# VHH binders against p49116, part 3

Target 1, 238 residues: p49116
Amino acid sequence: EGPLLSDTHVTFKLTMPSPMPEYLNVHYICESASRLLFLSMHWARSIPAFQALGQDCNTSLVRACWNELFTLGLAQCAQVMSLSTILAAIVNHLQNSIQEDKLSGDRIKQVMEHIWKLQEFCNSMAKLDIDGYEYAYLKAIVLFSPDHPGLTSTSQIEKFQEKAQMELQDYVQKTYSEDTYRLARILVRLPALRLMSSNITEELFFTGLIGNVSIDSIIPYILKMETAEYNGQITGAS

## First folded at step 7 (VHH)

Design a68
Fold by OpenDDE, look of step 9:
Structure a68 (fold): chain B 238 residues (1-238), chain A 119 residues (1-119)
Amino acid sequence: as target 1 above (238 residues)
Amino acid sequence: EVQLVESGGGVVQPGGSLRLSCAASGFTFSSYGMSWVRQAPGKGPEWVSSISWSGSYTLYADSVKGRFTISRDNSKNTLYLQMNSLRPEDTALYYCARYTPGKSFRDYSSQGTLVTVSS
């Protein structure tokens, strides 16, 4: 049996909307986020092990972990996305809402904390200098998490996760043989992903495009899209 | 197909310097950490140095610390090894390596570049 991922899965290239506006409006932010989301889902679909689980299980997995995958994607693509600028823009937009008394104090706090957590996570990943191979396998570990409620084929999912972990371990051990704890440093970042609210992420990045439709509800449709449709969404050529 | 082509080897006197290059192709170079390994005559492969994808993180074997510097240019898909203060014990065939699970670094048809340090 071959490796869980191939070089094609290690490559993760996000194409940003063009041109970039002087002022990052909600549309630009949402479009950028959508492209990343689609890329992440397309990435998942391209994994043979993922395909082997079947459509229902695949949908359930993605529903459970899309926020984590998205966040890893943000971290990986932070530079290309100018994530700091995007987040600043989001904060600015939120300030407008605050001024209009549309949000409670508690909600404001929650949202701001979420943004902070996103920034900290991405910064921490950057400090670790995580490469594309490591990101790919981290995403795989997150994707093939058997501990989500309501999943079928949990034994198979667990096997795939273990395979991902072993292959990542082997890579890190061979590449960074004198850094004995690199793997641990990388893996210990994963819990931070589960501290982040998918609802808040959705509100921050996707409200302008999907309105009242949840990411959860559209995931099955995205996963059924053909590759050409994915590419169209990524390039904006709908 | 993954290809790694080493160059820059040669004959130098003790205390001399060489700069090795490795041209990478067939994969997204910037997505991987890279390494140098060497094999001396009659000995097994020895890890020399590694570098993260961005170049911000580097590791060295104790035998070469302070003398060797690993670097990379992702725009050129090239890995480098600056070798200073060379010693006879540095004599070896040097290989560029991208590690892949279940595969040997030699699986990518790397011929290596020979470094000979002799008076």
Scores: ipSAE 0.765, ipTM 0.896, lowest interface PAE 0.6, mean pLDDT 91

Design a76
Fold by OpenDDE, second read of step 8:
Structure a76 (fold): chain B 238 residues (1-238), chain A 120 residues (1-120)
Amino acid sequence: as target 1 above (238 residues)
Amino acid sequence: EVQLVESGGGVVQPGGSLRLSCAASGFTFDDYGMSWVRQAPGKGPEWVSSISWSGGTTLYADSVKGRFTISRDNSKNTLYLQMNSLRPEDTALYYCARYSFGKSTPYDVSSQGTLVTVSS
């Protein structure tokens, strides 16, 4: 059996909406996030092992890990996205909502903490100077997580995850031979992803675009999108 | 008693710099994210910047990004705002504020404010 990932899976280029507004509005933020989400799912679809699991299992996997994939994508694309600016804008918008008494105190706390956790995670990844290969393998490890409830083919999923981990190890040993603990430093960041609330992420990045529609409900649609449709989304033609 | 006390405000020429300080007391400072908010004459409050409890995360309004730097020293229970390249539109009363997570207002504790005036 061949490798889980190839060089083609390393490329992860996000195209931001153009033009960038003078002031980041909710629509711009949501559109940017949507493009990242689509890119992430398209990336997953490009993996032969992912395809081999079948449509139902694929959908279940993505539903289970989309927030983690999205977060890794945010980290990877933080510069291109001007993530700090986006988060600042979100905070600003949130302030307005707070003033209008639309959120409970507990929810405000959760949301604010989530924003900072998200930024901290991205900063930590930047500090580690994670490269494209490492991101690809990390995303694969996250994608092929067998510990989500309700999954089928868990043995196969686990096998793919192990393969991703092994390939990452080989890559790090080869590329960063002088840093004997790099692999551990990278992998230890993954638990932070599980602390991220998918609901809060959805509220912050997607509510303005999809309204009351859940990411969970649109995942099957995204996974079924044709390449042309996806490209249209990236170019803003749709 | 929970208290925030500001200092460092004053009059400065356009292009000048000021450093604001906010001394916190009466609570565990490093448990809270902190923010700077300003209110210009005749305008409503405007969020300026926020910093996480550890200082590892900082956020800025677009209007001050690249010019202002928020920081904190948890050992001194102090919040800072370094203000560079000041503009007349930065003229405002600047407040140090602690996030509120149980009230209608985003901040449960705020300072009395320090006036920053940018004028030629």
Scores: ipSAE 0.007, ipTM 0.277, lowest interface PAE 9.6, mean pLDDT 88

Design a77
Fold by OpenDDE, look of step 10:
Structure a77 (fold): chain B 238 residues (1-238), chain A 119 residues (1-119)
Amino acid sequence: as target 1 above (238 residues)
Amino acid sequence: DVQLVESGGGLVQAGGSLRLSCAASGFTFDDYGMYWGRQAPGKGREWVSGISWSSGSIAYASSVKGRFTISRDNAKNTLYLQMNNLKPEDTALYYCARHYSGRYETDYWGQGTQVTVSS
């Protein structure tokens, strides 16, 4: 069998809504996030191994790991997205909510901590100077995770994950031969993704567009959607 | 008992600077987000700046962005607000508050410190 990923899977270009407003409102934030989400899911869909798992299985995989993929996408696209500005805007909106007494103290703490975790994760990835190939493989490793509950074809998923790992290893060894521990350094970041709450991520980035509709519920539709359609579809679905 | 005590206010000329402090006691300071608010005479309470428990998240009102800096020292149980390039419209009673209440978003406020900026 050929490689799990090709050069086509390395490209991960996010297009931001235009124009960028002076004040980042909830709509802009949600649209930006939605574009990233769709890009991430369609990236997964473009992997032959992913397709080989079948519609039910690959949908289950995405449902299980969308938050992790999204977070990796945030890290990868942090500059293009002006992530720091977006997060600051989210915090501002949150502060307004605090003043309006809309959230419990416990929830506020959780949300603020989550934002902090996101910032720290993205900063850590930036410090490691992760390149496009590494991101692609990391996303694949996250995508083909066999340890999520309710998955079918776990043996096959595991094999794909192993392939991703091996290809990453080969790439790192070839590209960064003088940095013996680079592979370990980048892989050790993956556990941090599991600490991220999908619910909080959804509330922070997607509430303005999907309302009370869960990302989990729309994932099957996103995966069936044509790539050219997703930019316009999100705004219309709300 | 939970206490928040603000200090550092005073009279300052336009363009001047002040540093406010909020001393917290009676609770685990680093478990809570904190924010500064202000109330000008005849006006309602206005949010000024907020900071998460770890300082990982910071935000400012548009009216003070670029001029004010919020920070905290969890070891000292103290919240700070560095105010630069003060304007007459910044004149207000400045108070600190915590975010974490379990039931309410804000449950404790300081008594405030008066900041007066003369033209």
Scores: ipSAE 0.000, ipTM 0.233, lowest interface PAE 13.4, mean pLDDT 88

Design a8
Fold by OpenDDE, look of step 9:
Structure a8 (fold): chain B 238 residues (1-238), chain A 119 residues (1-119)
Amino acid sequence: as target 1 above (238 residues)
Amino acid sequence: DVQLVESGGGLVQAGGSLRLSCAASGFTFDDYGMYWGRQAPGKGREWVSGISWSSGSIAYASSVKGRFTISRDNAKNTLYLQMNNLKPEDTALYYCARHYTGRYPQDYWGQGTQVTVSS
């Protein structure tokens, strides 16, 4: 049995919508986020171990961890996305009450805290200077998490997660041999992902989805979609 | 195909300096952390220094710390190793490397460049 990941799983290149508008509107934000989401899910789909779990289990896994994968993707693609600018735009939209839903003061606070957490997480990852290989394994560890409710084949999922952990450790030891605590510094960031609300993330980045469709509901379709087909597929009039 | 080509080695006197280069191709260079290794005659491969994709994280073997400097130019797909205050015990074949993946269960490395330090 070979390694969990190959070279194809290390490369993670996000293509932003073109041209970039002068003003980052909801549509642009949603499209950018959608592309990242699709990229993340299709990345998962490309892993042989993931394929081996079967369609139902795959769908359940992605439903459980899409927010974490997406957030790791935001961190990894922060520069390409101009994430700080996007987040600023989102804040501006919130402040201007552009959202269809009336938000309470408490909700606004909650959303702003979430944005802060996202920014803090991405900044922390940037400070750690995580490379593409490390990101790939972190995503794999997150993907193959057996501790989500409703999952089947949990024993197999756990084995895949352990394999990801072992391979990450091996990579860090070889590449950064004298940085004794690098692995620990990297792994200790993972808990932050679970503190983030998938609902709030969805609200912030995906409000422009056609018909207010939930990410949860579209995941099965994304996983079946060809990689070349995802551009503009889930964004509606906004 | 992944290719790593080292250059810059040679004969130098103790206390001298060399700058090694590693030209990378066949993969997205700025996705990967890279490292330098060396192999002295009759000895196994030894890790020397590592650098992350954006150069934000750097590490050195204790034997070269303070004397060697690893760097990279992602625009040129090139890894560097500045070696100062060279010692006879630094004599080795120096190679640059990328970590193994699922496709290849071993690290990628170049053919190496010979560094010889005379006393």
Scores: ipSAE 0.140, ipTM 0.609, lowest interface PAE 2.2, mean pLDDT 89

Design a80
Fold by OpenDDE, look of step 10:
Structure a80 (fold): chain B 238 residues (1-238), chain A 119 residues (1-119)
Amino acid sequence: as target 1 above (238 residues)
Amino acid sequence: DVQLVESGGGLVQAGGSLRLSCAASGFTFDDYGMYWGRQAPGKGREWVSGISWSSGSIAYASSVKGRFTISRDNAKNTLYLQMNNLKPEDTALYYCARHYTSRYGTDYWGQGTQVTVSS
């Protein structure tokens, strides 16, 4: 069997909506997030091993890990998408609303903590200076996670994950031979992704998208779509 | 049980206004974003507007932008849709729905309220 990933899977180019508004409104944020989501899912679809699992299993995997993939995508594309500015805008929007709303302190705390976690995760990845290959392998490891409930073909999924891990190991060993613990430092970041709430992520980034369907519901549709540049919200594509 | 009950629909002339309400029960309303959709006869469901749990994020379909206003009262567990300058093309069954996200989540929606706009 050939490698799990090829050089074609390393490319992960996000195209942002143009022009960038002076004020980051909900539409811009949602569209940007939607493009990243589509890119992430279509990236997964481009992996032969992913296709080999079959449509049902593919869908289940993406449903299980879309938030983690999305978060990795945020980290990877943080500069291009001006993530810090987007997050600041989101916080600003929330703060304005919080002043007027009778929201529980616990909920506010939860949302703010989530934003903090996202920022910290992305910052941590930036500090590690993760390259495109490493991101690709990390995404693959996250994608081919056999520990999600309800999955079929778990043994095959596990094999793919192991393959991703091995290829990452080989790459790191080859590319960063002087940094003996780089692999460990990179992998130890993955648990942080599991702490991220998909609900809150969806609420923060995809309010405009979720106007008609949940991300979970639209995932099968996204996976069946032709690979193309999406200039609109996911709702427009449905 | 999650329940969403829409009201406020009716017959209105073009250029008129209606205000829809959606009463939510059976869940913590302020934990969830909400949205309005509509379904015209012979057509599929169409997204109209969405609002986040804190109202901090609001979005509209291009077809209703500038005419419709979504809002919510978390204290009353109620979602609203103010519809101004209604057009015949706005004729549809309007339903509210909860944004539910989990690893395997689904949306909940009401039975809808009929809005008919005459020429």
Scores: ipSAE 0.005, ipTM 0.225, lowest interface PAE 11.1, mean pLDDT 87

Design r16
Fold by OpenDDE, second read of step 8:
Structure r16 (fold): chain B 238 residues (1-238), chain A 119 residues (1-119)
Amino acid sequence: as target 1 above (238 residues)
Amino acid sequence: EVQLVESGGGVVQPGGSLRLSCAASGFTFSSYGMSWVRQAPGKGPEWVSSISGSGSDTLYADSVKGRFTISRDNSKNTLYLQMNSLRPEDTALYYCARYTPGYSFKDYSSQGTLVTVSS
């Protein structure tokens, strides 16, 4: 069998909405987040192993791990997104809600902690200087997680995850031969992803969706979307 | 210039049916996902349904799932919404939009078509 990932899966280019507003409004944040989400899902679609699992399993898998994939994407695209600025804007918007007494003290704390965790995670990844290959393999490891409830073909998913891990190991050994513990250092970051609430992430980044469309609801739609349509939406071609 | 013109609204009794149409122009219709959005009096906009550019994929709000059917004819640059088993809570102005779930609104009609469900 061939490798799980190829060089084509290393490319992960996020195109931000243009122009950037002076004030980062909810729509801009939502659009930016949506583009990243779509990019992440289309990245997953491009993996032959993912395709081999079938549409139903694919949907379930992405539903289970979208928040982790999204968060890795945030880390990877932090500079392009100006993530710190986006997060600051989100905090500012939240302050408005606080002033209006729409959130409980406990909820405010939860949300702020979540934002902090996101920022810290992204900072930690930046400090590790994770490269494109490592991100690709980390995303694959997260994607092919067999331990989510309700999944089918868990044995196959596990095999794919193992393959991703092996390929990452080989890559790190080859590329960073003098750093004996690099693999361990990057893998130990993964548990932090599961400490993050998908619900809070959705509230922070996707509240601008009309009609409060849930990420869970749009995942099947995104996964079935034609590539041409996806590209058209990003480029804004009329 | 992008133009979206809705039609087909009217007054129906509960349990009745209506078929809405949206004529699109000013862009390559088949290249864009299209959506229906509605706004009831005193309420914010509510997403109703979306369909991919090719028409092969559809998505529905839970509130209309099983009752509404979105479709399109790309040869006619027309979007449709078949509404069955209408309920009073479906009363709203219905708008078509060049919109894909997860993205911001690109083009939104200003007029809409009024659907009133009442006894």
Scores: ipSAE 0.182, ipTM 0.591, lowest interface PAE 2.4, mean pLDDT 89

Design r21
Fold by OpenDDE, second read of step 8:
Structure r21 (fold): chain B 238 residues (1-238), chain A 119 residues (1-119)
Amino acid sequence: as target 1 above (238 residues)
Amino acid sequence: EVQLVESGGGVVQPGGSLRLSCAASGFTFSKYGMSWVRQAPGKGPEWVSSISGSGSDTLYADSVKGRFTISRDNSKNTLYLQMNSLRPEDTALYYCARYTPGYSFRDYSSQGTLVTVSS
């Protein structure tokens, strides 16, 4: 059996909407987030092991872990996205909502804490200087998590997760041989992902979707999207 | 050149039904998801429904769920929207588009087809 990931899975290039507005409006934020979400899901779709699980299992798996994948994507693409600026814009928009008394004090606190956790996570990943290979393997580890409720083929999922972990270990040992504890430092960041609410993430990044489509509802659509359509959306080509 | 031409609009009473059609040309129709978008007077554009290239997956705005059905015939390069139980708030210009929720509207008709629901 070959490796879980190949070099092709290391590439993770996000194309931002163009042109960038002077003021980061809700539409820009939403589209940027959507592009990242689509990129993440199509990345998953490109993994042979993922394909081998079948469409139903694939859909369930992505539904379970999309927030973690998305968050890793945010960390990985933080520079390209100008994530700090996006988050600041989101906070500004929230302030407007606060002034309009649309949110409870408790909800405001929850949302602000979530933004803080998100920023801290991304900062921590930047501080660790995580490379493209490490991100790919980390994404694979969170993708092939067998401990989500309602999953089928959990034994296979577990096998794939183990394979991802082993490959990451081998990579880190080979690439960062002088840093004995790098693997542990990287892996210990994963629990932070599960502390983040998918609902709040959806509210922050995807409320600008026309028609109020839920991420849960759109996941099957994204996974089944034709490559031509995906590329067309990114490049604007007709 | 991408061309999208809508038809089937008209005036109906509340509770009535209409079927919209969109003839597509200038691209490989079956490889692209298609969407219906509408714009009511004085309002911004609103996404209504989407269907995958193969037609195997559909999405609906909450406002139309259970009432509208999106479908397509790839052999005819045609997109459809069956609208049942129409309401006054459904009054709008309806556009066909190569649009995916979360992205900017692309390749939609400048004309649309008018649906008016009134007593």
Scores: ipSAE 0.301, ipTM 0.666, lowest interface PAE 2.0, mean pLDDT 90

Design r25
Fold by OpenDDE, look of step 9:
Structure r25 (fold): chain B 238 residues (1-238), chain A 119 residues (1-119)
Amino acid sequence: as target 1 above (238 residues)
Amino acid sequence: EVQLVESGGGVVQPGGSLRLSCAASGFTFSSYGMSWVRQAPGKGPEWVSSISGSGSETLYADSVKGRFTISRDNSKNTLYLQMNSLRPEDTALYYCARYTPGYSFRDYSSQGTLVTVSS
């Protein structure tokens, strides 16, 4: 059996909406986030092992891990998307909600803590100087997580996760041979993803979705989207 | 060249029904998700509904859920929107589009079909 990932899975290029507005409005933030989400899911689709699980399992798997995948994507694309600026804008927009008394004090605290956690996670990944291969494998490990409730084919998912872990280990050993504990330092970051609320992430980045479509609802749509359609939306091709 | 031609609009009373159609050409229709968007007077464009290329998945704006039904016939390269229980706030110019939810509106007709709901 061949490797889980190939060099084609290492490429993860996010194209931001253009032009960037002077003021980052909710629409810009939402579209940027959507593009990242779509990119992440299409990335998953490109993995043969993912395809082998079948459509129902794929949908369930992505529903379970989209927040983690998205967060890893934020970290990986933090520079190109000016994540710090986006987060600052989100905070500013939240001020309006606060002033309108739409959020409880406890909820405000939760949301602010979540933003802090996101920033901290991305900063930590930047400090580790995670490369494209490592991100690809980390995303694969997160994607093929068998411990989510309600999943089918858990044995297969586990095998794929193990394969991702092994390939990551081999890569790190080969590429960073002098850094004996790099793998451990990288893997120890993954638990932070599980502590982040998908609901809060959705609220922060996707509140501006047209028609108030939930991420849960759109996942099947994204996963079944034709590549040509996806590329057309990103490149603006007619 | 991508062409989208809407039809089926008209004037109806509140509670009435209309069925819109969109004839598509210039691309492989079944390979693309399609959407309905609308623009009311004095307002910006609003996403209404989307359907996947195969027709297996559908999405609706909250404002039209339970009242509108999107469908497609890939053999005829045609997109449909069944609108029931119409309300005055549904008054708008309706466009067919190769629009993906979450993105900017693209590839929709410049003409549209007008739906007017009034007593």
Scores: ipSAE 0.430, ipTM 0.750, lowest interface PAE 1.5, mean pLDDT 91

Design r27
Fold by OpenDDE, look of step 9:
Structure r27 (fold): chain B 238 residues (1-238), chain A 119 residues (1-119)
Amino acid sequence: as target 1 above (238 residues)
Amino acid sequence: EVQLVESGGGVVQPGGSLRLSCAASGFTFSSYGMSWVRQAPGKGPEWVSSISWSGSDTLYADSVKGRFTISRDNSKNTLYLQMNSLRPEDTALYYCARYTPGYSFRDYSSQGTLVTVSS
């Protein structure tokens, strides 16, 4: 009945681990990535339409699109994260694996290309100067994608996606009235997200996950996490 | 002040069982997921298991899956870890924490409880 997103969904503030180490180690990278992942998922959870889909559908939906949401989050939080520095650090860490001959040439190429794609995507988004509202709607469009296999309530998901698209259109028309093709330029970036491997993303950013758990495995856990627990993890507060 | 007090550790033979408890205070226990973490001598902390705030979801490290069971009683502010089929490699100091997988480990516990598996 009401809008899909409200102003509360526009705020997307990532808090980085503090203090920043002199050397960006795997732990710091994983911690940073985990915070972003949690922020993204809790953002999704805060959307009434998302809640209306039910727990099972929510879980399946997030499992299907977490990589895309995460990548949009990387782009949105690139400055706060010092993403370029993080990616450089990741590459440096990979060099150790390369020198130890732990990866095949093909795998190395694949991983490096993935890093390149991530960087290029984030750069492209920066060049477009995407604002907080646009990011919110893009994330919603990605979140409510009905074309993933195994989803239930696909008709409803599609409706939510359409609503997100229409609201984005309205926003862009209102806010950027002088740029007639801004919406098209923004939306045309979304396919790039589907070219990125979730497995490689997980390997690059989450290799240091304690307990050898997969992102897929912890998604239900994250989605059910209390807000106070999340905040406590971020701030260290009781 | 957040307080977590572990108990139930001891010496057991391989194949034996122990049940650990963690008494929580100083925070709304029922609002937080809880975890068990262990640290073996000479090794870093290892995540063992986690349970959601409601208890509806549980996660286990591969090393303990099928052998350990995590549970909680929110009315008692207590976390449990049932350990069956114990192995020498399970020997460690076990900590209770508000740790969530994927985050940096933070132990709010002061002491932990020692589990020793030896013949």
Scores: ipSAE 0.054, ipTM 0.509, lowest interface PAE 2.7, mean pLDDT 88

Design r36
Fold by OpenDDE, second read of step 8:
Structure r36 (fold): chain B 238 residues (1-238), chain A 119 residues (1-119)
Amino acid sequence: as target 1 above (238 residues)
Amino acid sequence: EVQLVESGGGVVQPGGSLRLSCAASGFTFSRYGMSWVRQAPGKGPEWVSSISGSGSDTLYADSVKGRFTISRDNSKNTLYLQMNSLRPEDTALYYCARFTPGLSYRDYSSQGTLVTVSS
């Protein structure tokens, strides 16, 4: 069998909404997040192994791991997104909600902790100087996680995850031969993703979706969307 | 210029059915996801349903699931909304729009078609 990922899967270019507003409003934040989500899911869809699992299994996998994929995407695209600025804006918006007494003290704490965890995770990834290949393999490892409840073809999923791990190992050994423990340092970051609430992520980044559409409900739609359709809508091409 | 023209609205009794149409022009229809949005009196716009460019995938608001069916004919540049089991709360001005949920780029029609559900 050929490799799980090819060089084509290393490319992960996020196009931000234009123009950037002076004040990052909820719309801009949500649009940016949506584009990242779409990019992440279409990236997954471009993997032959992912396609081989079938639509039902694919959908289930993405539903299970979209938050982790999204978070890795945030880390990878942090500079392009000006993530720190986005997070600061989110905090500011939350402060307004706090003043309006719309959230309980406990919920505020949870949300703020989540934002902190996101920032810390992205900072940690930046400090490690994770490259595009490593991100691709990490995303694959996260995507092909067999330990989510309700999945079918778990043996096949596990096989793909192992393949991703092996390829990452080979890559790191080849590229960073002088750093003996780089692989371990990278992999040890993955557990942090599981500590992050998908619900809170959705609340922070996707509250502006029309009609209160949930990420869970839109995932099948995104996965079936043609790339041309996506590109057309983000560019406004007629 | 993007043009969207709705038709098919009217007055129906609760439990009745209507079929809305939207004629699209000024863009490559099949390349864009299309949506229905409605606005009830005194309320803000509410997303109703979406369909992918190819028509292979559909999405519905919970409030209309099982009752409404979105479809399209790309050869005719037309979007449809079959509304069954209509309820008074479905009363609204219905608009077709060129957008996919989650993306900001969108075009709305200017007129809409009025659906009134009343006894």
Scores: ipSAE 0.272, ipTM 0.646, lowest interface PAE 2.0, mean pLDDT 90

